# Designs tried in a protein design chat: VHH binders against Ubiquinone biosynthesis protein COQ4 homolog, mitochondrial (COQ4). Part 32

Target 1, 235 residues: Ubiquinone biosynthesis protein COQ4 homolog, mitochondrial (COQ4), of Homo sapiens (Human) (q9y3a0)
Amino acid sequence: SDGAGPLYSHHLPTSPLQKGLLAAGSAAMALYNPYRHDMVAVLGETTGHRTLKVLRDQMRRDPEGAQILQERPRISTSTLDLGKLQSLPEGSLGREYLRFLDVNRVSPDTRAPTRFVDDEELAYVIQRYREVHDMLHTLLGMPTNILGEIVVKWFEAVQTGLPMCILGAFFGPIRLGAQSLQVLVSELIPWAVQNGRRAPCVLNLYYERRWEQSLRALREELGITAPPMHVQGLA
Below, E stands for the ipSAE of ESMFold2; O stands for the ipSAE of OpenDDE; V2 stands for 0.75 times the mean of E and O plus 0.25 times the DockQ between their complexes.

## First folded at step 17 (VHH; framework vhh_7b2m_4)

Design t04 (from s01 with G98A; at its last look DockQ between E and O 0.89; V2 from the best seeds 0.73)
Fold by OpenDDE, look of step 17:
Structure t04 (fold): chain B 235 residues (1-235), chain A 121 residues (1-121)
Amino acid sequence: as target 1 above (235 residues)
Amino acid sequence: EVQLVESGGGLVQAGGSLRLSCAASGFTFSSYDMDWYRQAPGKQRVVVASIYSGGSTKYSNSVKGRFTISRDNAKNTVYLQMNSLKPEDTAVYYCAAARDTYYSGWGEDYWGQGTQVTVSS
């Protein structure tokens, strides 16, 4: 440590050497177990500095993205009005996000806080990325099984260029059976790439202001098409 | 039983106006996006206007500024006000309901039988 104090809550100042070790260790663990979200997070934080700058700059150039960077909205159980979301019509972004959480038994709080990014704004960008991840599952209609996660990672990789997404997208398939791999390569990856390229940067969406929006409307706005197949049960 | 019943179609002269109505029943109308489609003879069915559950609207380029879609959730009815009608607007107009969900819903769920609109020169 260079003796500098924390730049933000949960910030852990680290030397370049420490970061390198963390990167190597987290990479190895993430490859071993892709469900270790904490390790994926560490990997992203330690390797994504340059890419995060690009993403931040991209967000600054977008009016909604700039507002997000200014206002710093968070998606957590402490910030979400779950009662409100529950009361929203079926088919709305908020209701369907809640459905996603329920069906997959996940919580918005499962996302680890940012620790190893040595810039406060960039730390937020990566935090936003993490919190938007579940929104992408909702938008793309992807489950949280291994196949669904890989598909979302491909989409994210195309959207963000983050090393952790790229690595996850390429190495995730190693654990798939032949049939799942075939479907992934022939159908799902092309779909994810195509939609990822077509859609604007999904980090620039102020989701907290869109809970009442039709999921269909949002999908159309983003140019997101139906996946070629239902992914649930394939892996 | 789900029903969508279109009405208000007919023959009108170019430059005239028509108001189409679609009465819905058998499903939670307020949670659905409602669309108007049209199909001209020998052509594909195309969307002309959409009103989403959140109240926002979308129009095809060919009808922008001339057509207005609206809904009355209390009456379970969607409307299409068509002004400045042109011969090329001649088609069977269909009402459709759609709702996307996390796990399903990437298309139209329910369709009406359609109503004929004919615009004469």
Scores: ipSAE 0.842, ipTM 0.932, lowest interface PAE 0.5, mean pLDDT 92
Fold by ESMFold2, look of step 17:
Structure t04 (fold): chain B 235 residues (1-235), chain A 121 residues (1-121)
Amino acid sequence: as target 1 above (235 residues)
Amino acid sequence: EVQLVESGGGLVQAGGSLRLSCAASGFTFSSYDMDWYRQAPGKQRVVVASIYSGGSTKYSNSVKGRFTISRDNAKNTVYLQMNSLKPEDTAVYYCAAARDTYYSGWGEDYWGQGTQVTVSS
């Protein structure tokens, strides 16, 4: 580092050229293997700085968002009380989040910490976005298969403007079969875009204080409507 | 077998009050969101009040301030207290239950048979 210590744990300072090379390489690798979540993370960290500033400023203007920025809650295996979430009624946000994890065989942890964002607060914002991504799967009723991820990326692109979301939304479909592509274009994209425009900023929601809230109530609060079809088993 | 059984409907003069009850059985009541709908002849069935499993409530603009929804999880019963009734409130009132899961929802899972409320001038 150039005469200063890390800005946060695991920070790797990089030059603009190094960021450009990391962005290009990670984009290529994420396109090749969409389950390289570490490469998607590198892409987001190296390309999103201006958009992250916009999102951070938006969070600061909202009382709930500002609270999140100050308290820095995390959604991870080390911070979640899985026993408490399991004890919640079926249909609560917390219980249905666990169902999402179980059905899709995923966990809330990222494999690598945020490394390439040269601002501590913006590093939290991108980290929070990654954790909220799984909340969006739960809220939108989308699986983690390729089609479901693309639909969520369309919602996120509208909501956040992050370059990695725009790229995933626009170019992710090239890896779909013809049937999945047809339903994506004719049904799912219009739905995702409409919901993304209608919903308030999803980063301003303190999900960790809403585990007991009815999922239906939260979907209604956000204006999230029924998907036009079940996406399970189409991709 | 799931059942929702409404009671408490009837004929009331304008300005009067009624209390509707809906007794639920055959499902885990405490995990469901409960709604009251009404349907006037020739009109679409519309929601007038909701109470979510977490206890929060929501009302349509036409009934806000006059109707109160409540639930008693020990008795598996949802109530609709209707005050300051108007002739426009005349309808069949239905109790409904819904529970969203991660991959399903947005609709009502169960419906009662309805109870007639008639408000005369």
Scores: ipSAE 0.682, ipTM 0.873, lowest interface PAE 0.8, mean pLDDT 87
ESMFold2 (binder alone), look of step 17: mean pLDDT 87; pTM 0.879
ESMFold2, look of step 18: ipSAE 0.510; ipTM 0.818
ESMFold2 (binder alone), look of step 18: mean pLDDT 86; pTM 0.872
OpenDDE, look of step 18: ipSAE 0.835; ipTM 0.928

Design t05 (from s01 with D33E; at its last look DockQ between E and O 0.09; V2 from the best seeds 0.00; counts 0 for: pae E 7.6 > 2, placed apart)
Fold by OpenDDE, look of step 17:
Structure t05 (fold): chain B 235 residues (1-235), chain A 121 residues (1-121)
Amino acid sequence: as target 1 above (235 residues)
Amino acid sequence: EVQLVESGGGLVQAGGSLRLSCAASGFTFSSYEMDWYRQAPGKQRVVVASIYSGGSTKYSNSVKGRFTISRDNAKNTVYLQMNSLKPEDTAVYYCAAGRDTYYSGWGEDYWGQGTQVTVSS
C-alpha cells in the first residue's frame, strides 16, 4: 500500500503488484468455480478499471445515468421498502423483483462491497452493476440456474464490456452438458446478444423510481423480447 | 393442488406418429407458458417445444418441421403432435407449466411425471 488512506467505505488500497496477484488468483478461482461470486467480484474490480471509466462516461452522457451518479442510489435490504414492494400490483417491476428474490432465495445484501477500485465514482459504478444484476434477472426473465446465469452474463457482457462478464460468458458454458450447450449456443446466446445490443445501457435506469412500472412496459421501452424458451429446468 | 398429467406415449416405429396430451389443473392455465421437455437415458432434460400464453410457439432445432405444439385453454390441455418419429426421439417426455416470463415476470414452475416414448428402428 502506498500509504494512501481509503477513498471510500471498504476501500482497500493495493499496489499494482498486489492487484496483479489478486487478479491472477481470482481469475484462477473463478475459472475453477464460477459460483465463487466473491472471486468474480475481485476479478472485476482489479481488471475493469478502463471499462468502468467508459461505463461512467456513458452514464454521464445520459440524463438518468447522470442523476444516478449524482444521487448514488443503493439497492439493499436497508434501502428497499419490502412492504411497499409487496403491495405493488402483480407484473410491476417492484413486485416481480420481490418475487424473484423470494423464489430464488436471494438477498440484495449478498452482493460483495467494492474494495479494490481506486476511484470513488468508479467504485460506485461497479457496485451499481452488482446491485442491478438481480434486476436484470427480473427484466430478462432469467432464473438463477446455470443457463440463466450464463444468459445474463452474455447480456451484461454486451451491455458493459466488463472483462469479468466476458469471461463469465465464455467460460460458464464449460460446465454444461452437450445438450444444454447446444440450446445455449443456438437459442439463448443469440437472444441475449440481440437484446443486449438493442437495449440501452441498463445501468442508466433508475430502478428505484420505477417500482410501479409494468415490467412488460419496461421491457417494451427497452426493446427486450420474450425469451426463446422456458429456461427453468433445462440445466 | 397443481397437477400435470401426461398421456399418449408408447411404442412406435420409425416414421410413425404420436400425439401427447397434458391435462392441467390447479392453476390458471391460460396465463401459463406450456412446455414439452424430453429426457433420454443418460442425457439431460431438454426443451422440445414451447407455447406461450399468447399462443406463439417455439421448437428445438431437432424437432422443427416434425413436431407441433398446441393448446386448448378451454380444456386446460397442451398437445404435442409428433410426426416422422426417429429412434433419436426416444425419451421420457415431460409437460411443464410456467408463467410467461415476458408478460408476468417470475412464476412457479410445475412439472408432470412424464410419459415414455419409444421409437423403434
Scores: ipSAE 0.043, ipTM 0.352, lowest interface PAE 2.8, mean pLDDT 88
Fold by ESMFold2, look of step 17:
Structure t05 (fold): chain B 235 residues (1-235), chain A 121 residues (1-121)
Amino acid sequence: as target 1 above (235 residues)
Amino acid sequence: EVQLVESGGGLVQAGGSLRLSCAASGFTFSSYEMDWYRQAPGKQRVVVASIYSGGSTKYSNSVKGRFTISRDNAKNTVYLQMNSLKPEDTAVYYCAAGRDTYYSGWGEDYWGQGTQVTVSS
């Protein structure tokens, strides 16, 4: 019975016990090396099923979220028109996203395919979340260093409830120095939590149709305020 | 008190060069994006060059290849080297600093007073 075929291109069917072992192993590896993004992906896929259903259901009820579920947009180098983004006005979402990628020396192509989610639609939801994560760095003004990632994880934990985000938010700080930890606890966590509570669900935003929108106006629309300080110099 | 003080403007013949400087004080210069803007009479102020806290640069199409922005974090100073100047470059040039909470702040926090650049012909 367990030999049922793949539900989508990269699907690897797994038993509940196998999911438990993958979750435990990937959690341990992600704590050991926070840059093991493949292990973070495995952790999210094996621990998030109930939360992904909640997120999918709320997307279905939101008109923009429903369009995203229907049209299945992707944010990758194969789908982005870099020339168009480069031509956009300064301060637009698209130009600021490109600047984020350039300054942090990252690419949207680093996302592993979804493998361990046993529902095709939920597999899209977690894949969309991964792509949106970089957009959250742009929206929140957070770099990709350890401190910046932890701050984004606090925002995401409040927004989504995904177990991987909650675990990253609580256990990510164990590798921070005293200065970064003090700033995180006293200023950045309160800021991230406040903004996470205020902003609407970020999965209900169709970013691919908003590239031309002013980032300042978008932040005001979402209720996202400026961070209390610069994070880059603290990492 | 925050200050941005531009200098180096003046009258130059077409094809000539000028180097603008902007001395900053009262904030953590190394964490800010620094921008040069210009405003021709009766026109909107537009950005011509930007330099981010990590050192990456960006230029408008009208100045690309002719202008070079640089920064010296030890001296809290940003520079604009302007070569091959054209009459169309005539404007008041402004230095601006934006919060760089993720490298390129939330708009411009501080502005300088401006320095006039006039390119004759």
Scores: ipSAE 0.014, ipTM 0.230, lowest interface PAE 7.6, mean pLDDT 82
ESMFold2 (binder alone), look of step 17: mean pLDDT 86; pTM 0.872

Design t06 (from s01 with G107N; at its last look DockQ between E and O 0.88; V2 from the best seeds 0.75)
Fold by OpenDDE, look of step 17:
Structure t06 (fold): chain B 235 residues (1-235), chain A 121 residues (1-121)
Amino acid sequence: as target 1 above (235 residues)
Amino acid sequence: EVQLVESGGGLVQAGGSLRLSCAASGFTFSSYDMDWYRQAPGKQRVVVASIYSGGSTKYSNSVKGRFTISRDNAKNTVYLQMNSLKPEDTAVYYCAAGRDTYYSGWNEDYWGQGTQVTVSS
C-alpha cells in the first residue's frame, strides 16, 4: 500500500502488482467456480477501470444518469422500504422486484461492497451495476439458476462491455448440459444480445423513482421482448 | 368470470367524435394495464392506445393528438375519446387488459369482443 488513505468506505488501496495478482487469482477462481460471486466482484473491480470510465461518461451524458451519479442512490435492505414495495400493486416494478427476491430467495444485500477501485465515482458505478443486477433479472424475467445468470450476463456484457460480464457470459456455459447449451446458443443468447443492443443503458434508470411504474410499461420503454422460453427448470 | 365489454361504437361522419367505453369485471382492474386495439378489414390487429396501471399513457402515431385514453378505477372502466375521426379509423375496436409479472407477461391477458366503429367520408 502506497500509504494513501481510503478514497471511500471499504476502499482497500492496492499496488499495481497487488491488483494484478488479485485479478489473476480471482479470474482463476471464477473460472473454477462461477458461483463465487465474490471472486467475480474482485475480477470486475481489478480489470474494469477503463470500461467503468466509459460507463461513467455515458451516464454523465444522460440526464437521468447524471442525476444518479450526483445523488448516489443505493439499493439495499437499509435503503429499501420493503413495506412500501409490498403495498404496491401487482405488476408494478417495485412489487415485481420484491417478488423476484422472494421467489429466488435473494437479498438486496447479497452484493459485496466495492473495495479495489481507485476512484470514488467509478467505485459507485460498479456498485450501481451490482445493485441493478437483480433488477435486470426482474426486467428480463430470468431466474437465478445457472442458465438465467448466463443470460443476464450476456445482456450485461452487451450493455456495459465490462470484462467480468464478458468472461461470465463466455465461460458460464462450460458447465451446461448439451440440451441447455443448445437452447442457450440457439435462442437465449441471441435474445439477450438483441435486447441488450436495443435497450438504452440500464444504469441510467433511476429505479428508485419508478417503483410504481408498470413493469410492462418499463419493458416497453426499454424495448425488452419476451424471452423465447421459460428458463426456470431448464438448468 | 372475467369480462370486458366494449360499448359506444357506431357510425359517425368524418371529423366527428366518438367515445368508447370498456367495462371490466372479474379481476383487479386497478393493477392492470388497459389497451385499445383496432382491426380494420383485411388488416392486422394493432394497438392504438394504452393506459398503464400507474396512469401513464401511450398512443400510436396514427391517433396521437386525436384520441385520448382514460380510466376510472372506481368504475372498472377504460375509455377512448376519439376526435377528428377519419375514414381510415374504421375498424373493430377491442379492449384488452394485461399485467406483467416477474415471471410472466408481454401478452394481453383478457380481451373484449370488440365494437364496430365506422367513419363515413
Scores: ipSAE 0.784, ipTM 0.907, lowest interface PAE 0.6, mean pLDDT 92
Fold by ESMFold2, look of step 17:
Structure t06 (fold): chain B 235 residues (1-235), chain A 121 residues (1-121)
Amino acid sequence: as target 1 above (235 residues)
Amino acid sequence: EVQLVESGGGLVQAGGSLRLSCAASGFTFSSYDMDWYRQAPGKQRVVVASIYSGGSTKYSNSVKGRFTISRDNAKNTVYLQMNSLKPEDTAVYYCAAGRDTYYSGWNEDYWGQGTQVTVSS
């Protein structure tokens, strides 16, 4: 066969048939249990190709996005200087990103590496999206509890169109209680959708050069408005 | 006790200039974003200029090019230089301070008492 071999670190080359089987299997599992995050990730990597091309192409047209694609910055434990971020003033993006991590007890490396995207540049795009996802929690003021994740998925679905974001947005609410579901549908989804439409593409922001920037300034730059309530208290 | 104390308001003829000052105390001034608002009679209070903790600035369209906001972190003071004043600039001007955290923000944390600016035709 003409197998390409690894195109990037962690790449697992798959044939079109293997990719179809992974997509079908992960789709079935995601429909059955949308919170199999490993299966949602596989689904995104095996079915998101055209959407990733659209995202990559729009990044190329944006001067900052193009620079990101060329320089390939990463937001990970191995690339972050946590001591420097800790030393930044309260209210800066970097300091508040650390606060998000501490409050939610997560790290930048919570998710598995990208494996099944058969284009090196598109693999970076989905990896960047995953790292920006954690930044979005900071920008939107959303915790990593079930309700907060669903709200972020609605924002991301509007922003990216990725199948895995759409799936998470629509089927994530299945396990919510009545109060959380009512608040989600009546207030949080409209807010997330409006902010997702208004904000520029969040993949086009070079967050690693903005650690010192006022979080309020960045939220205003992106057009991010106050969430209608404190979601962390509902979890 | 947090205080924001405005000064420099007064009566001025159209085309003239005023410089407002806002002295801050009781909080870490350098980490806060500072704003000037104004409230004309019978109208809602609106922001006219902002200066963020990092030094960048933002202006409303009605004052852009005429007003300049600045800050002196050593003196815990924010300034608003108002040039080419128009009668429509007549309002009470308020100094405000805010700082966003990951889970809070979008609102001002502290407000001054206001200083009257009156621009005569």
Scores: ipSAE 0.632, ipTM 0.844, lowest interface PAE 0.9, mean pLDDT 87
ESMFold2 (binder alone), look of step 17: mean pLDDT 88; pTM 0.894

Design t07 (from s01 with S30R S53T; at its last read DockQ between E and O 0.89; V2 from the best seeds 0.78)
Fold by OpenDDE, fold request of step 19:
Structure t07 (fold): chain B 235 residues (1-235), chain A 121 residues (1-121)
Amino acid sequence: as target 1 above (235 residues)
Amino acid sequence: EVQLVESGGGLVQAGGSLRLSCAASGFTFRSYDMDWYRQAPGKQRVVVASIYTGGSTKYSNSVKGRFTISRDNAKNTVYLQMNSLKPEDTAVYYCAAGRDTYYSGWGEDYWGQGTQVTVSS
């Protein structure tokens, strides 16, 4: 362990060999159990270095993205004013985000902190990606079932190019029934890809300043179209 | 009962102005995005202006700079100020209300009956 102190909170310095081992192990586990979000996180951190640099650079080129990188907003239970969000009108981004959390029984804190990224700014980028994930569920109207997760992963893969997203997108369908797989391949994946390509970089959105924004307005701004079907109940 | 009632339509000369109103009832107006659509004879219905719950607005390119959409939440009314009217603006104008939610609400939820706007040369 080269004696360099942690670069950020929860940073665990690792050698290239250690990273390789972690990547291999986490990949195996994630394939075995895709619901192990911790392993997916490890895989993302250990394999995403180059892609994260690209994402960072993309964020730097965008005025709002640059501001996000500077101010480093976080989406967590500690940073969210849940009372405020609850008071917002139905149809607002904030209210609908809360609805997503409630309906799917998900907490903003369910995500593991970044540990294995050896750059402080890149560590934030991957953290931002993780925190924006639930926002993407809200924007896309996708549940947290296996089918919904796969759809979001395809969207993310197109948006970010992160290896973990690509892998998740490709291997996720292996566990689906024939009917779900058909719908996924014929309708949902094309929709996700199209929307992912059309939408600007979703990491460049300062969501914390947009809670009052109409969800419809934001969807239109991003060019997000209605899903071809209701994904709830298919999985 | 949900109602959207358009008013203010009529015949106007080219270059003239008209103000449309849409009175809403039967739903929580403040939580809905409001839109004006128009449908010309033999053409598809198209959105011309939108005003969202946050107050932001969007216009089609054909009406940008000439039309202004506004809303009064206290009166449950949305307006369309139409200036510099052209014969091409002749259509039935519809008021619509839409609200997106996490799982539903893609598109418009409620529609008015429409009001005729005719712009003469």
Scores: ipSAE 0.847, ipTM 0.935, lowest interface PAE 0.5, mean pLDDT 92
Fold by ESMFold2, fold request of step 19:
Structure t07 (fold): chain B 235 residues (1-235), chain A 121 residues (1-121)
Amino acid sequence: as target 1 above (235 residues)
Amino acid sequence: EVQLVESGGGLVQAGGSLRLSCAASGFTFRSYDMDWYRQAPGKQRVVVASIYTGGSTKYSNSVKGRFTISRDNAKNTVYLQMNSLKPEDTAVYYCAAGRDTYYSGWGEDYWGQGTQVTVSS
């Protein structure tokens, strides 16, 4: 709050009133345009402190999660060896992650740096969550269209409890057509919730050390089952 | 033409050993996860052992400690070493290959025709 200096690079300390205004404004903007990932980031940073503490504590109790908290790996174009990933066999996590990026025409680059979390370690936790998001798309077999993002948000809501994930899961569907909404409610949400409950904490996985692992092996390790249909073909 | 050809099955007495082989052709063997399944009379076909592209393995509880799966990528062959065989291991054993992609998987892409293993008491 007032009188606290920056706790990490790019930190912007804010009062509780300022956080409330940022949370309300970013929620409104993200509902209006769900592709405003910068607004989703602000919402998560201003509303998630208690939940981020729970996630951090879960990571600390797991040997792999603790290593992640200590080593602070990043997933971005500047940290990834894309040539190495391309050389991996088809069906490996690394190669299929590249396929996900290519099919959806997206980049691993992060959005704006974390600014509004008033704890240095928790700022890393939310940053890591954002970077892991694309791994979840790869593991769940979900595209980056609106329906696919909502399905991943349901999985993430179960996994993390983050307010922004819960809000996105419940209110994201208002932009879906009738067919997509019916499929979402009847098949995809139950599937996402079941997989989210069954999988271990996905933030405890050091994906950067698993690029060569078979995607099937990792899906089996996490208990991730086949999605009930191909979401790529739904609008 | 894709082929998975099992061999090495037969009749063996309880307590004995048998080694199954599965020769693969017509696909990039190194990039596929390989499985052995078995189907006992009157039962569903179930996986008993898996070996992934990175070399890690997984076994069903009924065979853990007795069976060993291995692969030779140079020979495009997967093996199942079966030790301490029991009459309950009597089944048709199938070799299967699968590869998950980001948007597909969870199933097997190729199957062999099977080889009979019969364990006498």
Scores: ipSAE 0.664, ipTM 0.863, lowest interface PAE 0.8, mean pLDDT 88
ESMFold2, look of step 17: ipSAE 0.659; ipTM 0.860
ESMFold2 (binder alone), look of step 17: mean pLDDT 88; pTM 0.895
OpenDDE, look of step 17: ipSAE 0.845; ipTM 0.932
ESMFold2, fold request of step 19: ipSAE 0.633, 0.618; ipTM 0.846, 0.825
ESMFold2 (binder alone), fold request of step 19: mean pLDDT 89, 89, 89; pTM 0.901, 0.901, 0.900
OpenDDE, fold request of step 19: ipSAE 0.844, 0.846; ipTM 0.933, 0.933
ESMFold2, last read: ipSAE 0.637, 0.656, 0.651; ipTM 0.845, 0.855, 0.858
ESMFold2 (binder alone), last read: mean pLDDT 89, 89, 89; pTM 0.902, 0.900, 0.901
OpenDDE, last read: ipSAE 0.840, 0.843, 0.846; ipTM 0.933, 0.932, 0.934

